# VH-VL binders against Vitellogenin-1 (vit-1): the designs that were tried, part 34

Target 1, 170 residues: Vitellogenin-1 (vit-1), of Caenorhabditis elegans (p55155r1310to1479)
Amino acid sequence: SVCKVQKNQIRTFDDVLYNTPLTTCYSLIAKDCSEEPTFAVLSKKTEKNSEEMIIKVIRGEQEIVAQLQNEEIRVKVDGKKILSEDYSAHQIERLGESDIVIELPEGEVRFDGYTIKTQLPSYSRKNQLCGLCGNNDDESTNEFYTSDNTETKDIEEFHRSYLLKNEECE
Below, E stands for the ipSAE of ESMFold2; O stands for the ipSAE of OpenDDE; V2 stands for 0.75 times the mean of E and O plus 0.25 times the DockQ between their complexes.

## First folded at step 19 (VH-VL; framework fv_cosibelimab)

Design x4 (from u1 with heavy chain I31L; at its last look DockQ between E and O 0.81; V2 from the best seeds 0.83)
Fold by OpenDDE, look of step 19:
Structure x4 (fold): chain C 170 residues (1-170), chain A 119 residues (1-119), chain B 112 residues (1-112)
Amino acid sequence: as target 1 above (170 residues)
Amino acid sequence: EVQLVQSGAEVKKPGSSVKVSCKASGGYFSLYVISWVRQAPGQGLEWMGVIRPIFGKANYAQKFQGRVTITADESTSTAYMELSSLRSEDTAVYYCARSENYRTPFDYWGQGTLVTVSS
Amino acid sequence: NFMLTQPHSVSESPGKTVTISCTRSSGSIASDYVQWYQQRPGSAPTTVIYEDNERPSGVPDRFSGSIDSSSNSASLTISGLKTEDEADYYCQSYDRSLHGWVFGGGTKLTVL
């Protein structure tokens, strides 16, 4: 199963395509919402009028933040910049100058500054995910469940429920 | 400005439970880690447990395993610490403390909550 | 799991330099960052050193941290000691096996 975020458009794990502009506040792209959570993928725009994104991947106790800088992906692990030569030590793979793969407990997140692809094995976390990528329940007709597990047809309501707001972003 | 505001002082009987709250303002509450640290009178700091609200799962010090429950409500940006089967030795000031992640310092602390356990 | 051991108390006159040690019982002291917290009576702790030797904004450069791998210890050094530095100081480090933090026993610094 693959979820793709690009140009204010999201294709969910259940292959539903919809438009939802991200903001400069983090939005929850995908999260393990099981009783034993293993990962979360969040993203925000670098700037209000840019399509460039910053991703935050939480896996276990680690936090990985990645963004494009000077045509190169910069990666921070737990707030510290890491060099590309050390990516492997953090289960991160560099693909060229502006593409990285971050390993998840199951699957991976691919990021190039503008596109986020979250890929999970077909067996992984079925009907156990939440976020803008959907619940991954193999049903395309009931894709929009808010963070409180309420089904909605309002995309704005759906997104708002996964929007992390603070005073420093909009 | 980031602030952690805790609930007020508690007086409890042995065997009862206490639940202390810690409301956070500023920043991404869900993305931080909130620890609970207690300090008995005249004693040092003792780490009790930690939660990352986005996951809602907590880790606990072995000493408190099975007796402490740490939870978080993302909608209210509030973390909770519940300690059961209270005993006199649990008399202490209980602090919540925030860190950005597991490798950063506790950069903000609550004002502390005195819990007194007495017959 | 590991413990962090600090001296119970240290004292020194104003203007002098004092050092507080924090010894890790097992594992390398350098494997995880050491933080130092200052606590004045009736107040919550505040960070004076993080990541072994970094100072938060507002903390004077009289405060410094160091790591000694040979003794498996961290040290907080306060130069030009001032009366306002009188407080309890705690070292702290993350325990990966514990999935949590460990505090030292604390050191009471008295300015004579």
Scores: ipSAE 0.875, ipTM 0.944, lowest interface PAE 0.6, mean pLDDT 95
Fold by ESMFold2, look of step 20:
Structure x4 (fold): chain C 170 residues (1-170), chain A 119 residues (1-119), chain B 112 residues (1-112)
Amino acid sequence: as target 1 above (170 residues)
Amino acid sequence: EVQLVQSGAEVKKPGSSVKVSCKASGGYFSLYVISWVRQAPGQGLEWMGVIRPIFGKANYAQKFQGRVTITADESTSTAYMELSSLRSEDTAVYYCARSENYRTPFDYWGQGTLVTVSS
Amino acid sequence: NFMLTQPHSVSESPGKTVTISCTRSSGSIASDYVQWYQQRPGSAPTTVIYEDNERPSGVPDRFSGSIDSSSNSASLTISGLKTEDEADYYCQSYDRSLHGWVFGGGTKLTVL
């Protein structure tokens, strides 16, 4: 299963398509919401009216942040910039000028500055995922579950529930 | 700017429990790495445990395993540490502290909460 | 699982230099960053050295940190001692086997 974020739209793991304009505050794209969490994928826009994004992947005790800078993906691991020659030591692969793959415990995230593709095995994390990408439960209805696991038909309520609280961003 | 404000001093009897709060402002509380550290009078700093609020699961120093519970409430940007079965040796100042990640220093500290265990 | 051992106390005169050691008992001191904290009486600790040898903004350059792999130790060096440097000093490092942090026992610096 694949969740795709681009152009102010999300196609969830359950193949539900909806509009969710990201902001300059981090939103939770996908997270392991089991009793033993292993990863989280977050994203925000670089600027209010841009389609360019910053991605943050938390993988165990590591934190990976990437964004496009000068037509080149810039990657930081635990706050430190790393060069493409060191990507493989951090389970990151550069596929081209501005395209990277970040390994997850069971799956991967592909990112090019404008599109986030999170790919997880369908047999893993069933009903134990949360975030804007949905819970991977094989239901393709237009119903949504907020971060407190409350069902809603209100897309804005759903989106807001995964917006990380921060008093200093919009 | 990140700030951590802790609950006030407590006086407790042996065998009881104490729950100390740590309210954060500034930044993304959910992405913090929050540790609890205590310091008995005239003694050194002792790490008790850690939580990253976005994951909600804590890890504890072995000395405190079974007596300490660390939690976080993302909606109120507040972390908590509860210590049970209190003994006089638990008299200490209890600090919460934030680091940016698991490799960086504790760069923001709460003001400390004095817990006195006396009968 | 490892411990960090510091001298219990040190004393030195204003204007002189002191070095506070931090010896790791098991595994390499270089395996994880060493951080150093200063704690003045009645206050929470503050960072004076991070990532072995870096200074936060506002920490004077007379504070420096170093790593010595041969003795498996880290050191905090304070030159040009001032009376305001009287404080407790702690080293700290991450223990991967514990999935948590270890503080040294602390060193009381007296400036006489």
Scores: ipSAE 0.801, ipTM 0.911, lowest interface PAE 0.9, mean pLDDT 90
ESMFold2, look of step 19: ipSAE 0.791; ipTM 0.907
ESMFold2 (binder alone), look of step 19: mean pLDDT 92; pTM 0.938
ESMFold2 (binder alone), look of step 20: mean pLDDT 92; pTM 0.935
OpenDDE, look of step 20: ipSAE 0.871; ipTM 0.943

Design x5 (from u1 with light chain S31Y; at its last look DockQ between E and O 0.75; V2 from the best seeds 0.79)
Fold by OpenDDE, look of step 19:
Structure x5 (fold): chain C 170 residues (1-170), chain A 119 residues (1-119), chain B 112 residues (1-112)
Amino acid sequence: as target 1 above (170 residues)
Amino acid sequence: EVQLVQSGAEVKKPGSSVKVSCKASGGYFSIYVISWVRQAPGQGLEWMGVIRPIFGKANYAQKFQGRVTITADESTSTAYMELSSLRSEDTAVYYCARSENYRTPFDYWGQGTLVTVSS
Amino acid sequence: NFMLTQPHSVSESPGKTVTISCTRSSGSIAYDYVQWYQQRPGSAPTTVIYEDNERPSGVPDRFSGSIDSSSNSASLTISGLKTEDEADYYCQSYDRSLHGWVFGGGTKLTVL
């Protein structure tokens, strides 16, 4: 299953395409919402009028932040900048100058500054995910569950429920 | 501006439990981590545990394992620390503190909550 | 597991320079960042140094941090000592084996 975020469009794990503009505040893209959470993928726009994004990947206790700077992806692990030569030590793979792959406990996140692809094995976390990528329940007719697990047809309500509140961002 | 506001002072009997709250405002809550640190009168700082609200997963110092429970409510941006089987030695000021992740400094602190345990 | 050891107290006159040490009992002091916190009486601690030698906004450049791998210690140096610097200072570092933070015992700085 693959979720794709690009140009204010999201294709969910259940292959539902919808439009939702990200903001300069973090939105929850995908999260393990099981009883034993293993990962979360968050993203925000670098600037209000840019399609460039920053991603935050949380793997258990580890935090990975990646963004494009000067046509190169820069990565921070737990707040510390790491060099590309050390990516492998953090289960990160560089694909060219502006593309990285971050391993998840199951699957991976691919990021190039403008596109986020979260890929999970077909068996992984079925009906156990939440976020803008959906619940991954193999059903496309009931795709939008808010963070409190309420079904909605309002995309704005759906997104708002996964928007991290911060008065310092817009 | 980021602020951490803790609940008020508590007076407890030995063997009872206390639950202290820490409400965060002015920034992200879910993706940051909240630690609890206590300080007995005239003593140093002692780390108790930490939680990342987005997962609800908490780690505890071995000294408090089985006796402390740290929780978080994302909807209210509030972290909680519950300490059970209280002893006189648990008399201390309890602080909540925020950091970006598990390896970054505590950049904001609550004002502290005095918990007094006496018979 | 490791411990961080600080001197119990240090004292110095205004205008002078004082150094507070923080020695790690095991593992390299450089393996994880060291933070320093200042705590005035009746107040919560505040960060004065993070990542070994970085100062938060608002902390004067009189405060500096350093790491000495040979002695496996970190140091907080306060130059041009002022009366307002009188406080308790704590070093801190992350213990990966504990999945948590370790504080030093604290150092009481008295400005004479």
Scores: ipSAE 0.877, ipTM 0.946, lowest interface PAE 0.6, mean pLDDT 95
Fold by ESMFold2, look of step 19:
Structure x5 (fold): chain C 170 residues (1-170), chain A 119 residues (1-119), chain B 112 residues (1-112)
Amino acid sequence: as target 1 above (170 residues)
Amino acid sequence: EVQLVQSGAEVKKPGSSVKVSCKASGGYFSIYVISWVRQAPGQGLEWMGVIRPIFGKANYAQKFQGRVTITADESTSTAYMELSSLRSEDTAVYYCARSENYRTPFDYWGQGTLVTVSS
Amino acid sequence: NFMLTQPHSVSESPGKTVTISCTRSSGSIAYDYVQWYQQRPGSAPTTVIYEDNERPSGVPDRFSGSIDSSSNSASLTISGLKTEDEADYYCQSYDRSLHGWVFGGGTKLTVL
C-alpha cells in the first residue's frame, strides 16, 4: 500500500482521500506504532503559502531531512549535509534530478520536494501504523484514529492530534 | 530556545525510590533525544540512560539496568527518571540533558536535582 | 564497551596553552564524534567542542579540539589561558554497542 501527500491532500494507505493543509510545524505522516517502533515520517511546509515540503525520516538512531534547494534535493543525515555519492551508504537512492528514495525497514519513502509517497507492503504492520496516512487495515471507514487511538469523524481533530507540539511555528 | 527545568531536591531513605522530572520548553520535545546523567559529590559525570519521546523506548547503562526507569510524556513535554532500591552511593546530582540526535552533543541541560540518600 | 581516560588534573599559567587528552580504550577514537564539556562549580556542563573540532556559537576560538588516530585519543586545547577557564572538562563519545554514551573521568583545570 501507498500513502501520498501532495498539494494539501493525503491519500491514505487505505485509499481514503482528504484535505490536510500542512503547516510550518511538523506533522506525523506515518509511524511504526508497535511496541518496538522502528521509523517515523514527518513533514512540514517550507513556508505558510508554499507547496514545498521538508521531510524528516527517523529510522532507528538515524534521522534524515530532505528538501529542495536550487532545483535539487538536499539531504542531511543526523544534521550533516551529504552528497549524492554518499547516499547509498545511508540507504538513500537518487532518482533523476529532484527525486529520492529513502529506505524503511519494510518499505520506502519517495520524495521530490512536493510529493511524499510512503510505500509499505500490504501485510506489513497492519493495525500497527499511526499518523495522517492512517492505520493500513484495508478498512476505509475506520481510518481516522487520533494519536491517542480514538476514532473520530472530525478531520480537524484528527489532523491536530498528529501536529507536533512546538511554540515557535505556525 | 530549548529549556529543561527539573523537579526539586529530594532526601530519601535507603531502599526507597526517587522519581525526578524534567520539563522541556521550546522546539519539538517529541523528536529530542533525552539522557539522564548523574554526578556524585566530587565525582565525574555518569550516563544513566536515554529515551526518544516519539518512540517512547528507553535504553539504559548496564550499571543501572533493572533499577532505573526512564519515561516521557509527550502531552506535557516531560521526561522522568525513577531510580529504585536506593543506596547511600546513589547520593548525587541528577541531570536531564537533550541532544538533537544520536550524533550531536548534549546541548541543553537541566539545572540538576540533588538526591540525598541517608537514614 | 569502551572507556575514555582523561588526566585527573592539569594546571597552567594565564596566557599559556594547555592540552587535555582523552584516550579511548578499545575501537577507534574516530568511530564516533568526540564532544567536550566545561563544568564550573555548582553549574551544569556546557558544550565547548562538538564533532571533534567544532565550536558552538559564543565559545572563543582559543578553544580547539583534535583527534590523533595514532594514539587513539582526542584532545582539547585552550590557548591564551584565562582565569575564567578554570573548570572541570569532560570528553564524551557515543558507544554503538551499548546504544548509549560514555564520559571521560573528567579533568580539573587549574589556572595558576
Scores: ipSAE 0.728, ipTM 0.896, lowest interface PAE 1.2, mean pLDDT 90
ESMFold2 (binder alone), look of step 19: mean pLDDT 91; pTM 0.928

Design x6 (from u1 with light chain H99Y; at its last look DockQ between E and O 0.60; V2 from the best seeds 0.70)
Fold by ESMFold2, look of step 19:
Structure x6 (fold): chain C 170 residues (1-170), chain A 119 residues (1-119), chain B 112 residues (1-112)
Amino acid sequence: as target 1 above (170 residues)
Amino acid sequence: EVQLVQSGAEVKKPGSSVKVSCKASGGYFSIYVISWVRQAPGQGLEWMGVIRPIFGKANYAQKFQGRVTITADESTSTAYMELSSLRSEDTAVYYCARSENYRTPFDYWGQGTLVTVSS
Amino acid sequence: NFMLTQPHSVSESPGKTVTISCTRSSGSIASDYVQWYQQRPGSAPTTVIYEDNERPSGVPDRFSGSIDSSSNSASLTISGLKTEDEADYYCQSYDRSLYGWVFGGGTKLTVL
């Protein structure tokens, strides 16, 4: 299963496509919502009217932040910039000038500054995922589950429930 | 600016429980790492446990396993620590502290909450 | 699962240099970063050294940190000692096997 975020749209793990205008505040893209969470993928826009994103991947006890800067992907691990020769020591692969893959415990995230692709095995934690990418339950209805696990058909309510609270962003 | 504000001092009897709150402002509460640390009178700092609110799962020092519960409420940006079966040696100042991630220092601390356990 | 051992107290005169040790009981001191905190009476601790040897903004460069793998220890060094440096000092490191932090026992610094 693949979830794709690009151009203010999300195609969920369950192949549901909808518009979601991300903001300059982090939103939860995909997360392991089991009893023992192993990862979270978050993203925000660099600027309100930009399609360019910043991605944050929390993987166990590591935090990886990536964004496009000067036409190259800049990667920080736990707040420290790392160079591409050090990527493999952090389970990160460079696939091109501006493409990276960040390994997850049971999948990966591909990012190029404009597109986020979260790929998980089909068997991975079905119905135990949450976020804007949905719960991976193989159901493609227009009904969504908010962060408190209630159903809604209101896309704005769904999106807002995964917007992380911060008093300093918009 | 990041700020952690804790609930007020408490006086408790042995065998009871106490629940201390820690409200965060500034930054992203959900992404930060919140620890609880206590300090008995005249003693050193003692780490009790940790939560990363976005994951909602706490981890505890072995000494407190079974007596401590750490939770977080993302909607109110508040972490909680509950200590049960209180004893006189639990008399201490209880701090919440924030780190940016698991490799960084506790760079913001609450003001501390004095819990006194007496008959 | 490891302990961090600090001297209970150290003292020195103003203008001199003091070093506070922090010795790890098992595993390498270099396995995870060592942080150092200063605590004055009635106040919460504040960071004076992070990531072994880095200084937060606003901490004077008289404070320095180091790691000695041979003795399996970290050190906090305060040069040009001032009376306002009188405080308790704690080292801290993360224990990956327990998914938690360990504090040293603390060192009372007395400026004579």
Scores: ipSAE 0.583, ipTM 0.854, lowest interface PAE 1.9, mean pLDDT 89
Fold by OpenDDE, look of step 19:
Structure x6 (fold): chain C 170 residues (1-170), chain A 119 residues (1-119), chain B 112 residues (1-112)
Amino acid sequence: as target 1 above (170 residues)
Amino acid sequence: EVQLVQSGAEVKKPGSSVKVSCKASGGYFSIYVISWVRQAPGQGLEWMGVIRPIFGKANYAQKFQGRVTITADESTSTAYMELSSLRSEDTAVYYCARSENYRTPFDYWGQGTLVTVSS
Amino acid sequence: NFMLTQPHSVSESPGKTVTISCTRSSGSIASDYVQWYQQRPGSAPTTVIYEDNERPSGVPDRFSGSIDSSSNSASLTISGLKTEDEADYYCQSYDRSLYGWVFGGGTKLTVL
């Protein structure tokens, strides 16, 4: 299963395409919403009028933040900048200068500054995910469940429920 | 502005439990972490545990393992610390503190909650 | 696991320079960032140094941090000591095995 975020469009794990503009506030892209959460992928725009994104990947106790800087992906692990030669030690793979793969407990997140691809094995976390990528229940007709697990047909309501708001972003 | 506001002072009997709250405002809550730190009268700071609200996962200092429970409510941006089987040695001011992640420094502190354990 | 050891107290006159040490018992002091917190009586701690030698906004440049790998210690240095600097100071470092923090025992700074 693959979820793709690009240019204010999201293709969910259940292959539903919809438009939703990200903001400079983090939105929850995908999260393990099982009894034992293992990962979360969040993203925000670097700037209000940019398509460039910053991703935050939480896996266990680790936090990985990645963004494009000078045509190169910069990575921070737990707030500390890491060098590309040390990516492997953090289960991160560099694909060229502007593309990285972050391993998840199951699957991976691929990021190039503008596109986020979250890939999970077909068996992984079925009907146990939440976020803008959907619940991954193999059903495309009921794709939008808010953060409180309420089904909605309102995309704005759906996104708002996964938007992390604060006074410093919009 | 980010603020952490804790619940009021508590007076407890030995063997009872206390639950202190820490409400955050002005910034992200879910993706940050909340640590609890206590300070006995005239003593130093002691780290108790930490939680990342987005997962509800908490880690504890070994000293408090099995006796402390740290929880978080994302809907109210509130973290909780419950300490059970209270003893006189648990008399202390309890602080909550925020960090971006598990390994970043505490950037904001609550005002502290005095918990007094006495028979 | 490790401990951080600080002197119990230090004192110095206004205008002088004082240094507070923080020694790690095991593992390298440089393996994880050291933070320093200031605590005045009746108040919550506030950060004066983070990431070994970085100052938060509002903290005067009189405050500085350093790491000495040879002695496996961190130091907080306060130059141009002022009366307002009188407080307890705590060092802090991350325990990777615990996914948590260790504090030093604290140092009471008295401005004479």
Scores: ipSAE 0.889, ipTM 0.948, lowest interface PAE 0.6, mean pLDDT 95
ESMFold2 (binder alone), look of step 19: mean pLDDT 92; pTM 0.929

## First folded at step 20 (VH-VL; framework fv_cosibelimab)

Design y1 (from x4 with heavy chain Y108S; at its last read DockQ between E and O 0.85; V2 from the best seeds 0.86)
Fold by OpenDDE, fold request of step 22:
Structure y1 (fold): chain C 170 residues (1-170), chain A 119 residues (1-119), chain B 112 residues (1-112)
Amino acid sequence: as target 1 above (170 residues)
Amino acid sequence: EVQLVQSGAEVKKPGSSVKVSCKASGGYFSLYVISWVRQAPGQGLEWMGVIRPIFGKANYAQKFQGRVTITADESTSTAYMELSSLRSEDTAVYYCARSENYRTPFDSWGQGTLVTVSS
Amino acid sequence: NFMLTQPHSVSESPGKTVTISCTRSSGSIASDYVQWYQQRPGSAPTTVIYEDNERPSGVPDRFSGSIDSSSNSASLTISGLKTEDEADYYCQSYDRSLHGWVFGGGTKLTVL
């Protein structure tokens, strides 16, 4: 299953396409909402009128932040800048000149500064995910569950429930 | 700037429970690492447990396993520490402390909450 | 699991230099960062050293941290000791097996 975030559009794990602009505050793209959570993927725009994004991947106790800077993806692990030669030690891979892949316990996150692709095995975390990418339950007719697991038809309400509160970035 | 404000002092009987709150202001509460640390009178700092609110799962020091529960409410940016089966030895100042991640220092502390357990 | 051991107390006159040690009982002291906290009476702790030898803004350069792998210990050094430096000092390090933190027993610094 693949969730794709690009140009204010999201294609969920269940292949539902909808429009929702990210903000300069972190939104929850995808999270393991099982009883034993393993990862979270968050993203925000670098600037209000930019299509460039910053991603934050939390896996276990590690925090990976990546963003495009001077036409190159820069990566921080637990707040520390890491060089390309050290990516493998952190289960991060560089693909070409503009893409990185961050390994998840199951699957991966691919990022090029503009597009976020979260890829999970077909068997992984079915009906156990939450976030803007949906719950991954193989059902496209009831795709939008808010953070409190309430179904909604309101995209704004859906997104708002996954927007991280921060008064300083509003 | 992140600030942590804790609930007020508590006086409890042995065998009862106490729940201390820690409200955070500023930053992304969900992304913090929130620890609870206590200090008995005249004693050192003792780590009790930790929670990362975005996941809502906590880890505890073995000493308190089964008796302490740490939770977080993202909607109110508040962390909680509940300690049950209180004993006189639990009399201490309880602190919440924040770090950006598991590799950074406790860079923000609550003002502390005195919990007194006495008959 | 490991423990961090500190001296119970140290004393020195103003203007002098003091060193507080923090010895890790098992595992390498360099495997995880060591933090140092200062605590004055009636107050919450504050960070004076993090990541072994980094100073937060506002902490004077009189404070320094170091790691000695040969003795498996960290040290907090305070030069040009001042009266306001009188406090309790705690070392701290993350225990990966615990998924939590370990504090040293604390050291009472008295400025004579």
Scores: ipSAE 0.929, ipTM 0.958, lowest interface PAE 0.5, mean pLDDT 96
Fold by ESMFold2, fold request of step 22:
Structure y1 (fold): chain C 170 residues (1-170), chain A 119 residues (1-119), chain B 112 residues (1-112)
Amino acid sequence: as target 1 above (170 residues)
Amino acid sequence: EVQLVQSGAEVKKPGSSVKVSCKASGGYFSLYVISWVRQAPGQGLEWMGVIRPIFGKANYAQKFQGRVTITADESTSTAYMELSSLRSEDTAVYYCARSENYRTPFDSWGQGTLVTVSS
Amino acid sequence: NFMLTQPHSVSESPGKTVTISCTRSSGSIASDYVQWYQQRPGSAPTTVIYEDNERPSGVPDRFSGSIDSSSNSASLTISGLKTEDEADYYCQSYDRSLHGWVFGGGTKLTVL
């Protein structure tokens, strides 16, 4: 299954489409919320009114940050810039000048600065995922679960619950 | 910038438990790596365990496995360390410390919490 | 897993240079970064060297770090020693097999 973040919209793992008022603060896009978490995908806008995003992928003890700079994807691993020739050593594949794939334990994240595609096997982590991409329970209703597992029909409450707490941002 | 403030000193009896809190301010608490480190009087620094709040799972030094529980509450930006079955040799200053990731230094430390275990 | 061994104490006069060693017991010292912390009595540690040889902002440039593969050790060097440098110093590295950190035993620096 695929979760797609693009043009201020999210299409969830459960094929629900809604607007994502992402900010310049990180929001949780998708996370393994099982008893043995393996990954988290986060994103923020580069600027308040931009469709351009910065992505952060936490994969075990490794942290990958990517964004466009000068029409080219720039990647940091654990805070250090890495060259595209070294992407493979970090389980990252360059598909084009501005397009990369970051491997996950059971899937991948594709990112080009404007679109985030988180792809997992359809059977993977059912009811054990959380974030703006939903819980992958194969239920395509307008029911949303906030970060504290509270069901809501209020899309803004749902979005706000996955905004990472930071006193210095919107 | 990042600040860690710990709960106050405690005096405990052998066999009891202590729970020390560590409240963070600044940045994204959920994305930090929070370790607990203790220092007995006149002794060196001893790493006890770590948690990354966004995952909520802790890992412990073998010496403390089974006696220590490290947790984090993202909603209050607070980490906790609980040490059970206290002995007199657990008398120490207990620190929380933050690193940006697993390869970076502990760049922010709490002020320390003195735990005294006496009969 | 490994240990980091430091001398228990070192002494030197103001204006001189002191070097504190940190020897790794197994595996290469270069396999993970070495961090160095300064701790004054009654205070929490502070970073003086990170990632083998980098200085945080505010740490004087007379503090430096190095790695010596032949002795499997890291070193903290303090030149132009000042009385305010009197403190305990700890090295630290990550142990990937334990998913945790190892501190050296600490070195008490006395400025004569």
Scores: ipSAE 0.819, ipTM 0.912, lowest interface PAE 0.8, mean pLDDT 90
ESMFold2, look of step 20: ipSAE 0.786; ipTM 0.903
ESMFold2 (binder alone), look of step 20: mean pLDDT 92; pTM 0.935
OpenDDE, look of step 20: ipSAE 0.890; ipTM 0.948
ESMFold2, look of step 21: ipSAE 0.794; ipTM 0.908
ESMFold2 (binder alone), look of step 21: mean pLDDT 92; pTM 0.935
OpenDDE, look of step 21: ipSAE 0.884; ipTM 0.946
ESMFold2, fold request of step 22: ipSAE 0.811, 0.809; ipTM 0.914, 0.912
ESMFold2 (binder alone), fold request of step 22: mean pLDDT 93, 92, 92; pTM 0.946, 0.936, 0.939
OpenDDE, fold request of step 22: ipSAE 0.928, 0.927; ipTM 0.958, 0.957
ESMFold2, last read: ipSAE 0.799, 0.783, 0.800; ipTM 0.911, 0.904, 0.906
ESMFold2 (binder alone), last read: mean pLDDT 93, 92, 92; pTM 0.947, 0.933, 0.940
OpenDDE, last read: ipSAE 0.928, 0.927, 0.927; ipTM 0.958, 0.957, 0.957

